# Designs tried in a protein design chat: VHH binders against Bis(5'-adenosyl)-triphosphatase ENPP4 (ENPP4). Part 1

Scores and structures below are computed, not measured.

Target 1, 379 residues: Bis(5'-adenosyl)-triphosphatase ENPP4 (ENPP4), of Homo sapiens (Human) (q9y6x5)
Amino acid sequence: LPPKLLLVSFDGFRADYLKNYEFPHLQNFIKEGVLVEHVKNVFITKTFPNHYSIVTGLYEESHGIVANSMYDAVTKKHFSDSNDKDPFWWNEAVPIWVTNQLQENRSSAAAMWPGTDVPIHDTISSYFMNYNSSVSFEERLNNITMWLNNSNPPVTFATLYWEEPDASGHKYGPEDKENMSRVLKKIDDLIGDLVQRLKMLGLWENLNVIITSDHGMTQCSQDRLINLDSCIDHSYYTLIDLSPVAAILPKINRTEVYNKLKNCSPHMNVYLKEDIPNRFYYQHNDRIQPIILVADEGWTIVLNESSQKLGDHGYDNSLPSMHPFLAAHGPAFHKGYKHSTINIVDIYPMMCHILGLKPHPNNGTFGHTKCLLVDQWCI
Positions, changes and structure headers below are counted from each chain's first letter, unless a header gives other numbers; antibody chains aren't numbered by Kabat.
F, E and O are the ipSAE of ESMFold2-Fast, ESMFold2 and OpenDDE, as the mean of both directions, binder to target and target to binder. V2 is 0.75 times the mean of E and O plus 0.25 times the DockQ between their complexes.
[cut] stands for letters that were removed.
The coordinates of atoms that the task and the answers printed are left out; those that the model quotes come from them. Centres of patches stay.

## First folded at step 30 (VHH; from x2 with S100K)

Design y1
Fold by ESMFold2, last read:
Structure y1 (fold): chain B 379 residues (1-379), chain A 119 residues (1-119)
Amino acid sequence: as target 1 above (379 residues)
Amino acid sequence: DVQLVESGGGLVQPGGSLRLSCVASGFTFSRYWMGWVRQAPGKGLEWVSDISKGGRTEYADSVKGRFAISRDNAKNTLYLQMNRLKPEDTAVYYCAKGTKWPEYYFDYAGQGTQVTVSS
């Protein structure tokens, strides 16, 4: 029987939530499987880019989803609500569900993972849900488990996406312990429901399950604002993305725009594209604008002097507050093993190994995940 | 040019009711989730409630069961029905526009409407 894998994301689940809150169901899942305590994600630490990095093993510059809001300088296309389903944006990489779908006697299923409702390389999962935030976790789970259990050809790779705790992290901020405790308890209950549903259907023992996230969350404040209007007139640039990594397309000489911005705030780094730190792996794509502004942790770039933002992400990927976790259970994984860290791009080659798929060229290192896997020598 | 105009604030006795309105313009109202935040004198901003584009509602614990958020997409109007008002509900109430998925924060707020709960 070909191995099966369910990849689950709870958006915005900061790694240290595991230490600071109670998760009886997730802890039972971990006890019988593996935990990676910190996953170092990719810069910028935003939702679409990091979800695509998980499933392609590529840095953002290499897969082309460089932000949640983008402009492609070569084609002059804007990534927008009406245009985010255009395969043009997604076709610079091959996500694992496409590779899996194309295998003999296999199919893929998706419950709202970013990009799964787009026909990437003319391929879409045989079973998928169009994104709709009003669809409950229970309905997403019921569809996924039905497809895993009753499909021809069999579903061997499935994705499941949930918007929490990201949505609540933005609303309350991660430092609101009362509200975040309630939110995180509900998420733990959903994990309990997931495990129970898989057991009821006879899937639990032979299905590999990864529970992970794309990024963390940091506290914002009205005391930590960077006002671009105090440094530069709107007319000098086109704003492609604002905070916490602003993407600036100059309308006048690039050096003049840079000089107006470079001393705008001590809490913001201003980079010409060629000067972006190499450790970001965020330079070699036409969708990365000529100037980017990177706010310090917890600082918000604004235009109109105010922000209603209470929590945010997208910051430097070296920040522990930006890092998610990974937990996994199933025949491919050890039981009761805890691992310190991997890179988020390492997840892709590990998943390809589990599924018996040949990985496309990628930035992951399979060796980083060997200790999680029962069929590998951990050295 | 996004504009959010709140109305319906005023002075009310404890136990009373008010209905706030927020008329939106400059964006496609039905495409965005919306919310209310408030600021009591000398305090920071407090999230009160929000409503998705499809009508899913959420409330702060301090107002749950007393406040009801709703929207009328045909009128580009957001509402907050406030019942059983308490002195601690005294604040400036701001209508706020949400961002699109995958972003999740308020990017615009109105000028606010004052609610004062006292005898």
Scores: ipSAE 0.347, ipTM 0.691, lowest interface PAE 2.7, mean pLDDT 92
Fold by ESMFold2, fold request of step 36:
Structure y1 (fold): chain B 379 residues (1-379), chain A 119 residues (1-119)
Amino acid sequence: as target 1 above (379 residues)
Amino acid sequence: DVQLVESGGGLVQPGGSLRLSCVASGFTFSRYWMGWVRQAPGKGLEWVSDISKGGRTEYADSVKGRFAISRDNAKNTLYLQMNRLKPEDTAVYYCAKGTKWPEYYFDYAGQGTQVTVSS
């Protein structure tokens, strides 16, 4: 049977939720497979950038999805509500579903993973759902499993995306144990449903399944606001993205804008593009603005004195609160193995290996994941 | 310039009802999910309810079964019907604009309307 892989993301699933909440179904999945206890994601720790990094193995500066809100200085295009499906934004990389379905006798399927409803390099996932948040997890799962079982050429790579616990993490904050316990129990039930559905359809023993996430979540507060209006007039810049990493396009002299912002708050780092720390790998793309503002963990950049956020993400990718986990089960993976950490960009070359695909140039390191795989010598 | 203007607050006895309204402008209302947050005296913000572009609703456990959120896209107006009000519901209620996917938080809020539940 050809190797098959299902990649599942539960958005905003912070790694330490596994230790702080009960997950009977996910823990059973882990027991019979592998766990990576935390995954170091890419900066900025936002949804579109990190989902694209998983499937391309690239840093954000290299794949071009540098934020959820972007401006391309060369073409003067804005990544907006009306054009987020424009291939222009996505074409700086080749995601794994494109490479997979271009192989002979293979196709790809997608239930709402970011980018899968875009014709990237004139190629769209062979089977896909247009993004629609009102579609239940059950319907997404039913479509994915139907495609895995019933397609010609066979679906060998499939993705599934779910918006929780990210949505609830924003609403309640990660420190609201009562509400987050209820939310996370519901997510664990969905994982149980996933496994049960795969078993009922005869897919479980021969399908490789990765369950992961793009980022974590940190607690916010009305006591931790950074008011840009107190530091700089709106007329001096165009705001491309606000919080927790603000993207500033100067309308006047760049040094003057920088000087007005650099002392705005002790809880915010202000970087000229050339001064962005090298460890972020977030400098070499025209969509990265001339000035970025990076809030400290739990701080919110606002244009006025109020924020409606109780939880947020997008912060420095060295922060444990920003890190997701990875669990996997299937014929490619060991059983009952736990691994401390990998980089999120390492997932791509591992997936390519499992599927027998030649990876495109990427920032991942296959050696970081070899101990997860039965066909590799760990030492 | 996003503007959200709440109205319909006031003083009401326990067990009573109020209907809050929020008139929105400065953005395409029908493209965004919307919600209500509240702040009781001396407390932090609490999410109350939200409604998707297509009308799917969610509620905090503390208000479920008592409050009903709705929207009229033709009038750019968000509503909160509040029934069987309790003293614990006393707060400033803020109308809030949601972000578009992949963001899932409120990016703008109004100035609020006071709801006071007392004998």
Scores: ipSAE 0.360, ipTM 0.723, lowest interface PAE 2.8, mean pLDDT 92
Fold by OpenDDE, look of step 30:
Structure y1 (fold): chain B 379 residues (1-379), chain A 119 residues (1-119)
Amino acid sequence: as target 1 above (379 residues)
Amino acid sequence: DVQLVESGGGLVQPGGSLRLSCVASGFTFSRYWMGWVRQAPGKGLEWVSDISKGGRTEYADSVKGRFAISRDNAKNTLYLQMNRLKPEDTAVYYCAKGTKWPEYYFDYAGQGTQVTVSS
């Protein structure tokens, strides 16, 4: 039987939620599998960049999805939540579902994972759902499991995406114990539903399942706002992305714009593109704007002093609050093993190994995940 | 430019009712989820209620059963019916526009309308 892998993402699931809340279903999942306690994600710690990094093994500068909102100065194209279907944005990399599907007797399936409803390199997942926030997890799960069980060629790689606890994190803030407890309980119940569904279908023992997330969440406050309007006139630049990492396209001299912003707030770092810290791996792409602003943890960059979110993400990827976790179960994984940390780009070569796929050049290190796998030596 | 203009606030006695309205412009109203947030004096911003583009509603526990959010897409108007008002409901109420996936937060708010509940 060809190996099968289901990749599940719960958006915005901060790693330390596992320590601060109860997850009976997820804990059972972990008990019978493996846990990576912290996954260092890519900068910016946003949904599109990190989900694409998971499935490509590439940093943002390489796969080209550098933010949730992008602008390409050459083509004058915009990328946003309402305009994410143009292959132009995705074709700088080859995601694993494409690689998998191009193999003989294999197909891929996707339930609303970013990029899966786009033909990338003229290939689209054999089975996919267009993104629709109104579609229940149950329906997504039903479709995915049906495809995993009944498809010809067989689905050997599938993705499943869910918007929580990210949406709630924005709404309530991650420090709201009452509301987040309710939200996270629902997430755990969904994991229970997933496991139960797989068992009912006879998939549980043979299917490799990875449960992970793209980023965490930090608490925001009205007392921690950075108002750009107090520092620079809006006519002097175009805002491509806002908070907590602002992408600035100057309309006047870049240096002048920089000088107006560099001292805007002690809680915000301002970088010229060439001065962006190397550790971010966020320099070598034309879609990165000439100036970026990076707010400190918990600070929000605003226009007109307006912000309505109590939680946010996208901050420095070294911050623990930005880190997700990874849990996995299946024949490829050990049972009852915990690992401290990996990089999010390390997931790709691991998945390729599990599926028997030759990985495209990537930034991941297979050695970082060897201890999770039963067929590898853990040194 | 996105504009949200609230109205309907005022002074009311405990147990009374108010209906807030918010007229939206500068974006396709029907394509966005909307909501209400409030800020009481000396307190932080508090989420009150939201409504999806499809009409699904959610409420904070503090207002559940007393407040009702609704929308009229033809009029680009958001409403908040507030019944059985309490002194603790005293706040500036803001109409807010939601973002689409993958960003689920309020990116714009109006200037607010004052609601005062006092005997």
Scores: ipSAE 0.502, ipTM 0.806, lowest interface PAE 1.3, mean pLDDT 95

Design y1
Fold by OpenDDE, fold request of step 36:
Structure y1 (fold): chain B 379 residues (1-379), chain A 119 residues (1-119)
Amino acid sequence: as target 1 above (379 residues)
Amino acid sequence: DVQLVESGGGLVQPGGSLRLSCVASGFTFSRYWMGWVRQAPGKGLEWVSDISKGGRTEYADSVKGRFAISRDNAKNTLYLQMNRLKPEDTAVYYCAKGTKWPEYYFDYAGQGTQVTVSS
């Protein structure tokens, strides 16, 4: 049988949840497969950018999804929650489902993974669901497994996306043990459902499954706010994205705007675009605005209208609280192996290898995942 | 500009009831999920309840069975019916606007309305 791969994302699943909460189903999944305890994601640590990095192996500056909210000054287009289906935003990279879809006798499927309902490079998965938060996990799972099992050409790559525990993390904050315990239990149950469904369909032994996430979550507080209005008049700039990484489009001289913001808070770093630290790989894209504000962990950038979130993400990608995990099971993976850390961009070349696809140029390092794979030498 | 204006707070005896209202403006109210958060004296912000665009409701365990969130899209108004109030419900209550996917947080809140439950 041709190799098949299902990529599953539970949005906002912080890596250390595995240490602090019980996941009997996920632990069983891990026991029979592999675990990467920490995945260093890309900056900014937001949903759309990181999900696209997983499937492209590219830093955000390279694949062009640089935030959940973007602005292109040339076309004057906006990317937002209401305008995310324009291929213009996605076409700076080729995601793996497109690569797979274009292969002979193969097709791709997607259940609400970011970007999968957009024709990218004039290609869309043969089977996909338009994003709808109201659709249950069960329905998504039913569709994806049906496609994996009965499609012609056969579905060899599929994605499955779920919005938790991100939504709950924002609502409760990751330090709310009671509520987060409840939420995470539900997620574990969903993983149980996934495994059970695959077993019932006879897919479990032959299907490679990756369970991962895009980012973690950090605790926010009303006591940790950075009010931009205290530093600069709103008339001097356009806000493209707010917190915890603000994207600033100056309406006046950039230097003047910068000078007004540079000392706004000791808990916020202010960067001119050209001065953004190289380690972020967040500089070389026109969609990155002239000034970026980066709040410290747990701090929230606000305007006069304060945010009431108790958890957030998007911070420095070196912070452990921002890191997701990766677990995998299937014929391509070892059993009972744990690995400490990989980069999120490393997932792409690994997936390409598993599927026998030629990867597009990417920022991942295949060598980082060799120890996870049965057909590779592990040093 | 987004505006949220709360009303309906006040002093009530334990076991009493209050109905909070929040009038929203500056955005398409019906397209956003909304919620209530509260801050008690000396405590941090606490999620109380939220309601989806479609009217699905969720509640904190501390208020389940006692509070009811509702919305009137035609009036751009969010409500919180609070029954069987307890002293521990004493707080400033804030009406909050939710963000759409993938941003699941409250990005705007009103100035709040004081709720005091005391004998």
Scores: ipSAE 0.502, ipTM 0.788, lowest interface PAE 1.2, mean pLDDT 95
Fold by OpenDDE, last read:
Structure y1 (fold): chain B 379 residues (1-379), chain A 119 residues (1-119)
Amino acid sequence: as target 1 above (379 residues)
Amino acid sequence: DVQLVESGGGLVQPGGSLRLSCVASGFTFSRYWMGWVRQAPGKGLEWVSDISKGGRTEYADSVKGRFAISRDNAKNTLYLQMNRLKPEDTAVYYCAKGTKWPEYYFDYAGQGTQVTVSS
């Protein structure tokens, strides 16, 4: 039988939550598997971009999902609010579920992972749920496990997505210990439910399971605001994305817009597209706007309307607060092994290896995950 | 333009009640989750309560059992019934508009309404 892999994402699970809170179920999961303590995600550190990076192994500039809100100047299309299922946005890459499903005697399943309800390269997951935030984890889990256990051709790759603790992180702020402890406990319980369900179905021993996240969370404050209106008139530009990385589409000369913004705040870096630091790998895509503003950690870019965010993400991907974790269990993984760091794009070639898939060209390094795998030499 | 206008704040004795209202405009109210946050003097913002599009409510532990959030989509109005008020509830209360998935934060807030609980 072909190997099976379930990829689970708890959105916005900051890596250091593992150090600061108790996770009995997750710790048991880790004890019987592997842990990567920090996963360096891609810039910008947002949900759609990073989830697509996980399943493509590509930087955002390469897979084309460069933000949660995007604008294409040629087609005049907008990507925002998760309302657009236009394959146009996704077709610049081939996600692993498509690759998997195109193989003989294999199918893919998805429970609300970003992009899975979109036909990408004219292929949609054989089993999927349209995104609906109101659907419980239990229902998502039930569907995924049903498909994993009873499908023809067999589901060999599945994704499961959950919105927490991201939503709560935004709501409460990551420094709210009382609320976050409750939220994270619930997450751990969900992991317990996952494990229990897999055991009940007899999948636990044979299924490879990866539990990860797309980004972390940092505390925001009303004392750390950058008001763009103080620097430039709104009529001079279109805002494509706001905070913490603003995407600016000038309505006037780009240089003029840049000059008005470049010294707007000491807590914000302003880049012309061509001057975006190379380390971000966030330049070579037409969907990246001519000017981007990058707020410092914990700072919020606002317009005349004040934001009430208590937590946010999307900042520099080198910041530990932006980093998620990765845990894994199954026949492909060691037991009781901990690794310090990998890049989020490294997950893709690892998953391809586990599934016996030929990976598409990607930015991941398989060597970074070798120590996690029982069939590889750890150097 | 998005507008949120709070009202209903005031001075009340401990154990008293207030009902806050927030009138929303400039967006389709029924399509967004809404919430209340507050800021006490010298303290940071604190989440109080929110309500989903479908009416699912959540509360901070500090206000559970005492506060009730509700919405009237026909009136584009958000409410916060505050009962058994305590001095520690003293704060400026802000009505806030939520963003859709995957953002899940408050992108707009009103000017706030002052709630003072004092004997």
Scores: ipSAE 0.498, ipTM 0.790, lowest interface PAE 1.3, mean pLDDT 95
Fold by OpenDDE, fold request of step 36:
Structure y1 (fold): chain B 379 residues (1-379), chain A 119 residues (1-119)
Amino acid sequence: as target 1 above (379 residues)
Amino acid sequence: DVQLVESGGGLVQPGGSLRLSCVASGFTFSRYWMGWVRQAPGKGLEWVSDISKGGRTEYADSVKGRFAISRDNAKNTLYLQMNRLKPEDTAVYYCAKGTKWPEYYFDYAGQGTQVTVSS
């Protein structure tokens, strides 16, 4: 049988939730598989960019999804919640589901993973669901498992996406123990449902399953606001993205805009594009605007309108609060093995290895995941 | 420009009731989830309730069974019926507009309306 892999994402699942809350189903999953305690994600630590990094192995500057809101100055196109299905934005990389189903006797399936409802390089997932937040996890799971079992050509790669605990993290803040406990309990129950479903269908022993997330969550407060309007008139620039990493398109001289912003707040770093720290790997793309503002952890950039976020993400990818985890189970993985940390881009070459796919050039390091795999030597 | 204007706050005795209203403008109200948050004196912002574009409601444990969120899309209005009010419900209440996936947060709020529950 060809190797099969199911990639599951629970959006905004901060790594340390595993230490601070109870996850009986997830712990059982881990016990029978592997755990990476911390996954260093890519900058900026947002949903679209990081999910695309998982499936491409690329930094954001390379795969071109550099934010949830983008602007291309040449085409004058916008990427936003109202316009995210234009292949123009996604075609700077080849996601693994495309690579997979272009192989002989293979197909891919997707339940609402970012980008899976877009024809990328004129290829769309053989099976997919259009994004709809109203669709239950159960329905998504039913479709995915049906496709995994009954498709011809067989589905060998599938993705499953769920919006929690991200939405709740924004709503409650990650420090709300009562509400987050409830939310995380539900997530664990969903994992239980997933495992049970796979067992019932006879998929559990032969299917490789990765459970991961794109980013964490940090606590925000009304006491930690950075008001740009106090520093610069809105007529001097166009805002492409706001918080916690603002993308600024100057309408006047860039230097003048920069000078007005550079000392706006002690809790915000202001970078000209060419001065963005190398460690972010967030410079070499035309979709990155001339000036970016990076708020400190827990600080929110605002205009005249006030933000009501109690939690947020998108901050420096070196911050532990931004880091998700990775757990995995299946024939390709060891049992009862824990690993400290990997980079999120390392997931792609690992998945390619599991599926027997030749990876596209990527920024991941396969060596970082060798200890997770039964067919590799652990260094 | 997005505008949210709250009304209906005031002084009420414990056990009393208030109905808050929020009139929205500057965006297609029916396409967004909405909510209420509050800030009590000396405390941080607290989520109270939200309602999806489809009418699905959620409540904080502290207000469950006492508060009811609703919306009238034809009037671009969000409501919060508050019954059996307690002193601990004293706060400025803000109407908030939600963002769509994948952001999922409140990006705009009104000026707020003061609710004071006192004997």
Scores: ipSAE 0.509, ipTM 0.797, lowest interface PAE 1.3, mean pLDDT 95

